Miniprotein binders against q9bqp7. Designs and how they scored, part 273

Target 1, 240 residues: q9bqp7
Amino acid sequence: VPQNWFPIFNPERSDKPNASDPSVPLKIPLQRNVIPSVTRVLQQTMTKQQVFLLERWKQRMILELGEDGFKEYTSNVFLQGKRFHEALESILSPQETLKERDENLLKSGYIESVQHILKDVSGVRALESAVQHETLNYIGLLDCVAEYQGKLCVIDWKTSEKPKPFIQSTFDNPLQVVAYMGAMNHDTNYSFQVQCGLIVVAYKDGSPAHPHFMDAELCSQYWTKWLLRLEEYTEKKKNQ
Short names: E, the ipSAE of ESMFold2; O, the ipSAE of OpenDDE; V2, 0.75 times the mean of E and O plus 0.25 times the DockQ between their complexes.

## First folded at step 24 (miniprotein)

Design wn4 (at its last look DockQ between E and O 0.86; V2 from the best seeds 0.80)
Fold by ESMFold2, look of step 24:
Parts: C-alpha cells; sequence; structure tokens
Structure wn4 (fold): chain B 240 residues (1-240), chain A 103 residues (1-103)
C-alpha cells in the first residue's frame, strides 16, 4: 500500500470532451527538467531479479550474434520503434495531411499489423503529447488519446518480436499507460479526462496486433502499482 | 574493508560519468544505456555495503559495459567531441581500476 495515495481520476473533470473543443489533436511539448519521466521511474525501479534475467538474456543473444551483432540488433529495435511511432502519428494526424508523407514510414509489417485496430480508432484528441502530474511530480509523453470502439482511451503502441496475447505478458506497459492517464487527468493543459487504456502490441511480420483494453477498474489496480514504483523511486533518489 | 571502499568509489565514479553523459545528449537509445549503467552501479554500491564483493564486482562489470556502449553511441552522434574524449579517458581509468579489483 502506497503511503501517499492519490486518485487516478479527477472528479472536477468531464469524461467526455466538450463539443466546443478544437478537433485538432493536442500535442503539448515535452520540456526537459529535473522531475522524472514515467520511463525513467520504471527503469530505475526494476528489481534485481528482473535485471539478472535481462543480463542472462543478453549473454545468450551475444553468444548467438556476437557482441557487435547484439549491439546492432538493439540499435535496430530502437530505430524500428521510433519509425513505428512516427508513422502512427502521421497516419492519425490531420495537421500532417498537408505535409509530404514519407511512404517508407508506411511500408512496415508493424503498420500492417495494426490496420484492424486503426479501423476502430476515432476521435483523436492527443498525439505524442506531454503530460505532467503536478502533485506527484512526474512527466511523460503519451502516444495517443482517442476513442477505441467508442471508449476514450490512452493508447500505447508497442512493437514486439514475441506474441503477447495476454496483458500479463506486457510487463510494465500497463503501469506506463495508467501513469500517463493519471498525469493527463490532473494536467492543466487538458480540459477532459480519460478512464480507459489500450495497449496495442504490433508484430514485425504483419500478424494481427493484440489489443489489451483496460477498463477503469483495471486501470485503478495498476495505478496502485504505479504509485508504489513512484514512491520507491522517490525514496531511492532522496538518499542520493 | 579497503576493497569495499574501492568498489564503492568506483561505483560512484561510474554514476558521475553517467550524469556527465546525460548533459551531452537526450538521445533515447543513449539514455536507455545510461539508465542500465546507473541501476547496475547502484546495485553494486548496495552489494559492496552489504559485503557481497562478488556481486558488487559483477554489477560493476556490467555497468561499465553499458557505459562503454553508451560512449560508443554518443561518438556516432558527433556531438561535443572534446567532452567525449575527456569522458573516454575517465572511463579508461575506471576500467583499469576494475581490472585491478578483479585480480
Amino acid sequence: as target 1 above (240 residues)
Amino acid sequence: SERIKRLEELAKEILRLVEELRKITDDSYVLYLLDRAELLAEFALDAAKRGDLEEAEQMLKWAIEYLEWAVEEVKKLGVSPEEIERLIRKLEEAIRELEELLK
């Protein structure tokens, strides 16, 4: 149980966007500062067991690929993820319809993988947008806020080389989603809130992506886990 | 006890180098490598304080490997070459200290 519990939802806010709101998706710039990002909090609060397992996996990969081969593999994973997010922002952004689209961004197995999901996505309210939780003092850069099958969601896009048919297989991804959600719901740059989440795991071979919908109850459960990770981070850095 | 102090000081030097590299770039791939190095150096420091010298040495070895990797990636970016050369010299000193501790 966190010592300093804080609610994920804001009772002062509407669940539904105002009809007078602009139809252009929000893109709040991310400002570098001293407060930690969601991804840094999660990376710095990994358990020793998780780190040991990752190092064992790394050693197996190095045995297979060589050290230089593993470094190239890792670099390519980061590049593919970056290109995937750039492509999705372009596809979902009306403001970028006036710019030349890089057709090479659209030629990806990952993009093919998510096509069936994109058919159910509408009402895009935010893309690649900064969020800040002013009370809990953390920031993030969320991928997308849009309706999925009629429910307004914080949507997180992930690439994976292994199938992830169950949300439990996505490790910290649900924590990332709810951390963005809680920050957005208490960020003065946003006039609305979101109570649902969606993790979309895309595959390089174009196989249908796995959607993992998170209703308000499930989000609240993961929110408690996020608060514990944030508390652990804060205590660790206080001693430094 | 003297060996514990040397391991603690090496872990702190690695953390200092990580912080200096964070000032040079915000590249997400480099930041990932630096986050790995930082966590491993913190685990090493905790292990040394508990007297688990074998764990501390292993964690420092992994931390230095990530830091070397991060420096390599920053060199590819071509940013701040004078500062990078200074940090490379400091990293080479840290590697020599670890090699002495592993003997």
Scores: ipSAE 0.760, ipTM 0.895, lowest interface PAE 0.9, mean pLDDT 87
Fold by OpenDDE base, look of step 24:
Structure wn4 (fold): chain B 240 residues (1-240), chain A 103 residues (1-103)
Amino acid sequence: as target 1 above (240 residues)
Amino acid sequence: SERIKRLEELAKEILRLVEELRKITDDSYVLYLLDRAELLAEFALDAAKRGDLEEAEQMLKWAIEYLEWAVEEVKKLGVSPEEIERLIRKLEEAIRELEELLK
């Protein structure tokens, strides 16, 4: 049990979105501060065993691709991810706020991959928006808050070259999603609550993306794991 | 041992360099590389304190590789050349120190 337990859901917030469909999704900028990001917490609390596995994989890839080849590969993975998020933000943004859609951003296998998921996405409330949990002292930038199949979700978009048909294959992504949920649910900049998460794994070849829906129960389970990771991070930084 | 002390000092220097690089960029890819360097340097420091020199050296080697990579990416982003050059010099010194310890 976490020593510093805090609920993922805020009982003071109604699950019912106030009927004012915000005509424009929220986009709160991330502020530079000393507060750790969700990503930083997760990266800094990886186990030694996990690190060894990753470094061994890296070494194998370097043997196959060369050092420069591996650097290029990794750089391209990040670039493709960034472009994918930019394209999704453009797609999900209201037409009136659509800057000239770079048509080139929309012509990707990843965008093709998520088309069937986008059909089930509506009621976009936030895009690329910062969340802060003041009590637990962490921040994050969430990709999207929208309705998926009629359920309000924090949606996290991921790119992959390999199939990830199971949520367990998404590593710490479930923790990231619930961390954003918990922060948003207690961030004063948001007037609504989310109870569900969605991880969407998009594929480069345009094959259908895998949606990993997280109901309130599953979110609560991962929230406990997130709290433990946050405590580990906090303890680690106190001892430095 | 003197070797343990040197490994600890090198690990701490890498941690300082990571912190300095974090101040000059918000690029998510660079921050990822810095997070890996930091974590590896922390593991190295812990290993050195336990007297596991082999693990400490391996972790430091990997930390430096990520730090070098981070510096290269920061250069591509067009961040202040002067500050980067200072950090590069410090990194080069740290690499030389590690090479000396591995001899």
Scores: ipSAE 0.792, ipTM 0.899, lowest interface PAE 0.6, mean pLDDT 91
ESMFold2 (binder alone), look of step 24: mean pLDDT 85; pTM 0.863

Design wn5 (at its last look DockQ between E and O 0.84; V2 from the best seeds 0.78)
Fold by ESMFold2, look of step 24:
Formats: C-alpha cells, sequence, structure tokens
Structure wn5 (fold): chain B 240 residues (1-240), chain A 103 residues (1-103)
C-alpha cells in the first residue's frame, strides 16, 4: 500500500476529446530535466534477483556470440525498436504521405505483424508525446493515444525477438502504460483523459501481434503497483 | 575495514563517471547502458556497506563493463571527443583500482 496515493483519473477532465480539437496529433517535446522518467523509475527499482537473472542470460549470450557479437546483437535490437516506433509514427501521422515516407522504414516484419491491429486503430490524438505528472513529479514519452476498437487508449508498441530474458519484460509494460496514462490525465498540455491502455507485442517474423487490452479496472490495479515503484525510487534517491 | 572503504569509494567514482557521461549525450542506447552501470554501482555500494565484499566486487565488475561499453558507444557518436578522452583516463584508473582490490 503506497503512502502517497493519488488517483489515476481526473474527475475534472472529459474522457472525450472536443470536436473542435486540432486534427493533428499532439507531439509534446520531451525535455531533459531532473524529474525522473517512467522508464528510469522502473529500471532503477529492479530487484537484485532480476538483475542477476539478466546478467546470467547476458553471460550465456556472450558465450555463444562473443563479447563483440553480443554488443552488436544488443545494438541491433535497439535499432530495430527505434525504427519500428519511427515507422508507426509515420504511418499514423496525418501530415505525411506515402511518397514522402522512407520505404525501407516501412519494410519490417514488425510492421507486418501489427497490420491487423492498425485496422482497429483510429482517432489518433497523440504520437511520441511527452507527459508530465506535476504532482507526483515524473515524466514520460508515450507512443500513441488513439481509439482501439472504439476505446480511447494509451497504446504502447513493443517488439519481441528470440532469445528473451527468463523474467519477462512485459510485466513492467503495464506499469509504463498506466504511468503514462496518469501523467497525461493530469498534464495541462492535454485537454482530455484516457481510461484504457493497450500493449501491442509485435514479432520480427511478421506473425500476428498480440494485443493486451487494459480496461479501467485493470489500469487502476496496475496504477497502485506503479505508485509503489515510484515511492521506492523516491525513497532510494532521498537516501543518496 | 579499509577494503570496504575502497570498494565504497570505487562505487562512488563509477557513479560520478556515469553522471559525467549523461551530460555528454542523450542517446537512448548510451543512456540504457549508463542506467545499467548506475544500478549495479548502487548495488555494489549497498553490498559494501553491508560487508558483502564478494557481491560488491561482482557488481562493480559488471558496472565497469557497462560503463566501458557506454564509452565505446559515445565514441561512435563522435561527440565531445576531448571530454570522452578525459573520461576514458578516469575509467582506466577505476579499472586499475578494481584489479588491485581483486588481488
Amino acid sequence: as target 1 above (240 residues)
Amino acid sequence: SERIKRLEELAKEILRLVEELRKITDDPYVLYLLDKAELLAEFALDAAKRGDLEEAEQMLKWAIEYLEWAVEEVKKLGVSPEEIERLIRKLEEAIRELEELLK
């Protein structure tokens, strides 16, 4: 039970975007500051058990690929994720035409993997947009805010590749989504709020992506877990 | 003991180097490596304060590996080469201190 509970939803804010809102998705720039990011909070509150398991996996990969091979593998995983997010932003942006898009950026097993999900996505309101929770003092960069099957969601796009750490990284993905949601719902740069989340796991070979929908009740449950991680981070850094 | 204090000071030096590198770049891959180094150095500091020398040494080895990796990646970016060379020299001193502690 967190000592500094705060609601994820803002009762003073509409859950429906105004019809007069700009048609261009919001893209609030992310700025460096002393306020911790969602991903930094989650990374810095990993347990020793999680860290040891990941380091053991790393050592096994190094035995197979060599040190330089593992570094190259890791770099490529980051590049693929970055290109995946860039491609999705381009596809979902109303200001770009297919003629102006890099065709190599659009060629990806990951992009093929999400096609059936994209058919259910509409009403894009934000893309690669910064959020800040002024009261709880954390920031983030959310991937997308759009309707999924008629429900306005914070959507987080994830890539998946073999091999994976024994401890699934998807566990923290729900915490990321609700942290972005809570920040957006209390950020003055946004005129509306969201009550649902979606995690989309895309696959390199183009296999159909797995959507993980989070309704308001599930979001509230994960919000409590996020608050505990944020509290842990804050106490850890206060003592340093 | 004296060994505990040396491990604590080494962990603190690694944390200082992490922060200096963060001022040079906001490249997400470099930041990922630096976050790993930071957490491991913090675990090492905690282990040293508890007197767990084996854990502290292991955590410092891993932290330094990530910091070396981060320096390599910053060099590829081509930014701030004079500051990077200064940080490389500091990192080499940290590596020598760890090697002395492992004897």
Scores: ipSAE 0.763, ipTM 0.896, lowest interface PAE 0.8, mean pLDDT 86
Fold by OpenDDE base, look of step 24:
Structure wn5 (fold): chain B 240 residues (1-240), chain A 103 residues (1-103)
Amino acid sequence: as target 1 above (240 residues)
Amino acid sequence: SERIKRLEELAKEILRLVEELRKITDDPYVLYLLDKAELLAEFALDAAKRGDLEEAEQMLKWAIEYLEWAVEEVKKLGVSPEEIERLIRKLEEAIRELEELLK
């Protein structure tokens, strides 16, 4: 049990989005501060065993691709991810705020992959928006808050070259989603709360993306795990 | 042992370098590499404190590799050459020290 338990959901906030569909999605900028990001907390609390497995994988990839080849591969993965998020932000943004859509950003296998998911996305409330949990002292940048199949979700978009048909294959992504949910639900910049999460794994070859829906119960389970990771991080940094 | 102390000092130096690099960039890819270097250096420090020299050395080697990679990426981003050059010199010193310890 976490020592510093805090609820993921805010009982003071209505689950019903106030009927004013904000005509424009929120985009709160991330502020540079000493507060750890969700990503930092998750990276810094990886187990030694997980690290060894990743480094062994890296070594195998370097043997296959060479060192420069592996660096290029990794750089391309990050670049493709960035471009995918930029394309999605452009797609999900209201037409009036659409900067000239770089048509080249829309011509990707990843965008093709998510088309069937985008059909079920509506009511976009936030895009690339910062969240802060003041009490638990962490920050994050969430990809999207929107309705998926009529349920308001924090949506996290991921790129993959390999199929990830199960949520368990998404590693710490469920923790990231619930961390954003918990922060948003208690961030004063947001007037609403989210009870569901969605991880969408897009594929480079344009094959149909895998949606991993997280209901309130599953979110609560992962929230407990997130709190434990945050406590571990906090303890680690106090001892340094 | 003197070797343990040197490994601990090297791990701490890598951690200092990571913190300095975090001040000059917010690039998510660089920050990812720095997080890897930091975590590995912390594991190295813990291993050294336990007297596991082999693990400490391996973790330091991996930490340095990520730190070198982070520096290369920061250079590509066009961040201040002068600050980077100072950090590169410190990294090169740390590499030389590690190489000496591995002999």
Scores: ipSAE 0.756, ipTM 0.888, lowest interface PAE 0.6, mean pLDDT 91
ESMFold2 (binder alone), look of step 24: mean pLDDT 86; pTM 0.865

Design wn6 (at its last look DockQ between E and O 0.83; V2 from the best seeds 0.79)
Fold by OpenDDE base, look of step 24:
Structure wn6 (fold): chain B 240 residues (1-240), chain A 103 residues (1-103)
Amino acid sequence: as target 1 above (240 residues)
Amino acid sequence: SERIKRLEELAKEILRLVEELRKITDDPYVLFLLDRAELLAEFALDAAKRGDLEEAEQMLKWAIEYLEWAVEEVKKLGVSPEEIERLIRKLEEAIRELEELLK
């Protein structure tokens, strides 16, 4: 049990979106501060065993691609991810706020991959918006808050070259999603609550994306794991 | 041992370099590389304190590789050349020190 337990859901917030369909999704900028990001917490609390596995994988890839080839590969993965998020933000933004859609951003296998998921996405409330949990002292930038199949979700978009048909294959992504949920649910900049998460794994070849839906129960389970990771991070930084 | 002390000092220097690089960029990819370098340097420091020199050296080697990569990416982003050059010199010194310890 976490020593510093805090609920993922805020009982003071109604699950019912106030009927004011915000005509424009929220986009709160991330502020530079000393507060750790969700990503930083997760990266800094990886186990030695996990690190060894990753470094061994890296070494194998370097043997296959060369050092420069591996650097290029990794750089391209991040670039493709960035472009994918930019394209999704453009797609999900209201038409009136659509800056000239770079048509080139929309012509990707990843965008093709998520088309069937986008059909089930509506009621976009936030895009690329910062969240802060003041009590637990962490921040994050969430990709999207929208309705998926009629359920309000924090949606996290991921790119992959390999199939990830199971949520377990998404590593710490479930922790990231619930961390954003918990922060948003207690961030004063948001008037609503989310109870569900969605991880969407998009594929480069345009094959159908895998949606990993997280109901309130599953979110609660991962929230406990997130709290433990946050405590580990906090303890680690106190001892430095 | 003197070797343990040197490994600890090198690990701390890497951690300082990571912190300095974090001040000059918010690029998510660079921050990812810096997070890996930091974690590896922390593991190295812990290993050195336990007297596991082999693990400490391996972790430091990997940490430095990530720092070198981070510096290269920061250069591509067009971040202040002068500050980067200072950090590069410090990194080069750290690399030389590690190479000396591996001898």
Scores: ipSAE 0.804, ipTM 0.907, lowest interface PAE 0.6, mean pLDDT 91
Fold by ESMFold2, look of step 24:
Structure wn6 (fold): chain B 240 residues (1-240), chain A 103 residues (1-103)
Amino acid sequence: as target 1 above (240 residues)
Amino acid sequence: SERIKRLEELAKEILRLVEELRKITDDPYVLFLLDRAELLAEFALDAAKRGDLEEAEQMLKWAIEYLEWAVEEVKKLGVSPEEIERLIRKLEEAIRELEELLK
């Protein structure tokens, strides 16, 4: 139970479409500043057990690939994630036109992997857009806000080499989604709010992506865990 | 003991180097490596304060590996070459101190 509880939803906001909202998705630019990002908070509050597991995985990969090979593998994971998000932003933007570079960007196993999910996505409200929680003092860059099967969601796109049918395989993914949700719901740049989340895990070989839907109740449960992680971060940084 | 104090000072020096590198780049890949080095150096500092020398040494070794990795990635970016050269020399000093502590 966090010492400084704050609600994830804003009672002063509606989750209903506003007729005066622009038809072009929001893209609020991210400002470099002193307040921490969601990703930094989560990275800095990993447990020693998690770190030991990651280091064991790293050593196994180095044994297989060599040190330089592992560094190249890691760099490629970041690059493929960047390209995947760029492709999805292009696909979901209502004003993007097909270009030669865009065609090459769209040729990806990850993009093939999500095609069946994209059929259920509509009403895109935001793409690659900054969020800030002024009261709790954190920022983030959310991937997408859109309707999934008729429910407005913060959608987070993840790449993976293997299926992840359970969110418990990557515990922090739900925390990231609810942190973005809470920030967006209290950010003055947004006139609406969201109550649901969606994590989509895509595969390099084109295998069907796995969607992990989070209703409002589940989001509230993970919101409490996010607040604890943010509190841990804040307390840790006071000692420096 | 003197060994605990040296481990604490090495962890603090690594944290200073992370901060200096963070000032000259906003590249997400480098920042990821720096965040990992920072966490490990903080674990090392805590372990040293508890007198757990084995854990402190392991955490410092891992932190330095991530910091070396981050420096090499910054060199590829081509930003602030004179400042990077200065930071490389400081990192080399930190590595020598760790090697001495491991003897």
Scores: ipSAE 0.753, ipTM 0.894, lowest interface PAE 0.8, mean pLDDT 85
ESMFold2 (binder alone), look of step 24: mean pLDDT 86; pTM 0.864

Design wn7 (at its last look DockQ between E and O 0.70; V2 from the best seeds 0.76)
Fold by ESMFold2, look of step 24:
Structure wn7 (fold): chain B 240 residues (1-240), chain A 103 residues (1-103)
Amino acid sequence: as target 1 above (240 residues)
Amino acid sequence: SERIKRLEELAKEILRLVEELRKITDDPYVLWLLDRAELLAEFALDAAKRGDLEEAEQMLKWAIEYLEWAVEEVKKLGVSPEEIERLIRKLEEAIRELEELLK
């Protein structure tokens, strides 16, 4: 259990924004800060066992592809992820905010993979938007806040190549979602809050993406785990 | 004792190089590589302080590999070339030190 528990939800905020909300999604710029990001906290609190597993996987990939081949593979995974997120931001933005949409950015198996999910997404409130938890002192850049099947969610988009594991750690996905949620719910740049999460895993071959919905109870359970990771990070850096 | 001290100093040098590279880019791919190098160097430092020489050496080997990879990627970005060349020379010295320790 965390030493310094803090609630994920803000009782002073409605989970439904009023009609005076902006007509375009929020996009709060991410500022370079001394305080840690969600992804840095998660990466710096990996266990030795997790690191050994990843290094074993890396060695198997290098045996199969060669060192240069593995580096090319890894570079392409990051490039595809970047293009996927850029495409989703473009698709979900109002057309009036875009000067020009690049059709090559939208040409992707990953974009095909999420089409059935996007049909259930509405009421986009934030896209690629910075969040800061001023009390717990961490920042993040959330992918999307929108309604999914009538529930306002922090939505996190992930790419996956099947059958091989994706290089980026995906075993911390729920922690990332709840960390963004908790930060947003206590960030003065936002007037509303979110109690649900959605992780969408998209596939390179265009196969239907898998949505993983997280209700408020599940988010609260993962929030406790996030607080433990944040505590671990803070103690580690205090002693260095 | 001397071998432990050399492993500790090598881990600290790797951490310094990671910090220097982090100051000159926010490219997510490079940052991912640097985060890996940092974590591994910290594991190595901890292992060396416990006297676990095999773990420290393995962690340092992996940390240096990620740092080399990060330098390659930063060079492709074309930012701060004189600073990168200085860091490359320091990294080459770190690699030489590790090779001597592994003998």
Scores: ipSAE 0.747, ipTM 0.888, lowest interface PAE 0.9, mean pLDDT 85
Fold by OpenDDE base, look of step 24:
Structure wn7 (fold): chain B 240 residues (1-240), chain A 103 residues (1-103)
Amino acid sequence: as target 1 above (240 residues)
Amino acid sequence: SERIKRLEELAKEILRLVEELRKITDDPYVLWLLDRAELLAEFALDAAKRGDLEEAEQMLKWAIEYLEWAVEEVKKLGVSPEEIERLIRKLEEAIRELEELLK
């Protein structure tokens, strides 16, 4: 059990989205500060065993691709991810901002992959927006807050070359999603609450993306795990 | 032992280099590389304190590899050449120290 328990959901916020569809999605800039990001917390609290598995994988990839080949591969993964997020932000932004769409960003296998998911996305409330949890002292940049199949979700978009049909195969992504949810639900810049998460795994070859929906119960379970990771990080940094 | 102490010092130096690099970039990819280097250096430091020299050395080697990679990426981003050059020199010194410890 976490020592510093804090709820993921804010009882003071209405679960009912105020029917005013904000005409423009929120885009709060991430401020550079000493507060750790969700990503930093998760990266810094990986177990030794997890690290060993990753380094062994890296070594195998280097044997296959060479060192420079592996560096290029990894760089391309990040670049493709960035371009995918930029394309999605453009797609999900109001039509007035669409005039400057780089058509080249839209011509990707990843964008093709998520088309069936995008059909079920509506009511976009935030895009590439910063969240801060003041009490728990962490920050993050969430990809999207929107309705998926009529449920308001924090949506996290991921790229993969390999199928990830199960949420368990998404590693710490569920923790990232609930961390953003918990922060947003208690961030004063947001007037609404989210109770659901969605991880979308897009594929380079354009094969249908896998949606991993997280209901309120599953979010609560991962929230407990997130709190433990945050405590571990906090303790680690106090001892340094 | 003197070897343990030197490994601990090297791990701490790597952590300092990571912190300096974090000040000059906000690039998510570089920050990811730096997070890996930091975590590995911390594991190395803990291993050294436990007297597990083999683990400490392996972790330091991996940490340095990520630091080298981070520096290369920062160069591509066109970040301050002068500051990067200073950090590169420090990294090269750390590499030499590790090589001496591995003999």
Scores: ipSAE 0.822, ipTM 0.914, lowest interface PAE 0.6, mean pLDDT 91
ESMFold2 (binder alone), look of step 24: mean pLDDT 86; pTM 0.862

Design wn8 (at its last fold request DockQ between E and O 0.76; V2 from the best seeds 0.79)
Fold by ESMFold2, fold request of step 25:
Structure wn8 (fold): chain B 240 residues (1-240), chain A 103 residues (1-103)
Amino acid sequence: as target 1 above (240 residues)
Amino acid sequence: SERIKRLEELAKEILRLVEELRKITDDPYVLMLLDRAELLAEFALDAAKRGDLEEAEQMLKWAIEYLEWAVEEVKKLGVSPEEIERLIRKLEEAIRELEELLK
């Protein structure tokens, strides 16, 4: 029950292909901005219990790896995620394929993991593209907008090792997707809308990735939860 | 009490250091560490205002650890070395204040 409700979908827009649609995926640059990003809103509205669970997991990892070992582990996980997103942008971009400058970026267990998903992806309309919701005052950088099995989706790519403290961050993945969707649907840089979402969880060992499809009704339900998180963030920062 | 006020001021100083560090880098890994430090400092401030000294002290300890980590990472980037050395000195002062409060 958010105080400042706004619709996730834009009835003046279509998700159907238009003959005049550009064939090159959109990549709207992200500008350094005062308004909060989706990921910052979600991180800053974690509950105290979620934070305690994360810290307990961290202490157990430090006991196992040492402080420097844990920092190295964390840095490597972050880098692997970054490389995964870079590889997917390259695979899905026609211009990057012509260069083929970093073949090692394309070779990883995570990329093997998503191959069966990529076969069902077509009609890529945006890659690593900024979105802004002017009315609700937040920004984001979405991974991909493309058709998956005939449905135009906001697609979010995730790498997974089995981190116990991050189960709540995995829970927030649907909120991230719908926040990007709502922003894109009302962003003047885009002429179309998207009503479905897809979360793809890829695995380091190359095991088949798990797709999690979100239809329009499910997206609407998560949109309400996103609006509550955004409202919590705004109210919290107002008092600082 | 005086102890509550000292914990509140320490939490606020940590928040100021987070914002100063954000002004000199937008590296995503550093920003992730800073976001964690910020949230912990905010929880510490709330705990101090409620009189929960043990919780406030623990969350300040965790916030400072993320700040130290973030400063280390910014040093590796080689950006604004004079600002980083100034922030290191302020962070060392914050660490000493926390150690005094834990006694």
Scores: ipSAE 0.794, ipTM 0.909, lowest interface PAE 0.7, mean pLDDT 86
Fold by OpenDDE base, look of step 24:
Structure wn8 (fold): chain B 240 residues (1-240), chain A 103 residues (1-103)
Amino acid sequence: as target 1 above (240 residues)
Amino acid sequence: SERIKRLEELAKEILRLVEELRKITDDPYVLMLLDRAELLAEFALDAAKRGDLEEAEQMLKWAIEYLEWAVEEVKKLGVSPEEIERLIRKLEEAIRELEELLK
């Protein structure tokens, strides 16, 4: 059990979005502060076993691609991810705020991959928006808050070259999603609450993306794990 | 042992280099590489304190590889050449120290 327990859901916020659907999705800029990001917390609290597995994978890839080839591969994966997020932000943004859609960003296998998911996405509340949990002292940048199949979700978009049909194969992504949920639910910049998460794994070849829906119960389970990771991080940084 | 002490000092130096690099960039990709270097250096430091020299050396090697990669990426971003050059020199010194310890 976490020593510093805090609820993921805010009882003071209604689950019903107030009828003023903001016509424009929120985009709160991330402020550079001494406050750790969700990503930093997760990266800094990886187990030794997880690190060994990653380094072994890296070494195998270097044997296959060479060192420069692996660096190029990793850089390309990152760039493709960035472009995918930019394309999604453009797609999900209201037409009036659409900068000239770079048509080239829309011509990707990843965008093709998520088309069936996008059909079920509506009511976009936030895009690339910062969240802060003041009490637990962490920040993050969430990809999207929208309705998926009529349920308001924090949506996290992921790119993969390999199938990830199970949520367990998404590693710490469920923790990231619930961390954003918990922060948003207690961030004063947001007037609404989310109870669900969605991880969407898009594929480069345009094959149908895998949606990993997280209901309130599953979110609560991962929230406990997130709190433990945050405590570990906090303790680690006090001892440094 | 003297070897343990030197490994601990090297791990701490790597941690300092990571912190210095974090001050000059906010690039998410570079920050990811720096986070890996930091975590590996911390594991190395803990291993050295436990007297597990083999683990400490392996972790330091991996930490340095990530630092080298981070520096290369920072160069591509066009960050201040002078500050990067200083950090590169320190990293090269750390590499030499590790190579000496591995003999």
Scores: ipSAE 0.798, ipTM 0.908, lowest interface PAE 0.6, mean pLDDT 91
ESMFold2, look of step 24: ipSAE 0.754; ipTM 0.895
ESMFold2 (binder alone), look of step 24: mean pLDDT 86; pTM 0.870
ESMFold2, fold request of step 25: ipSAE 0.793, 0.783; ipTM 0.911, 0.907
ESMFold2 (binder alone), fold request of step 25: mean pLDDT 86, 86, 86; pTM 0.868, 0.867, 0.866
OpenDDE base, fold request of step 25: ipSAE 0.796, 0.791, 0.790; ipTM 0.910, 0.908, 0.908

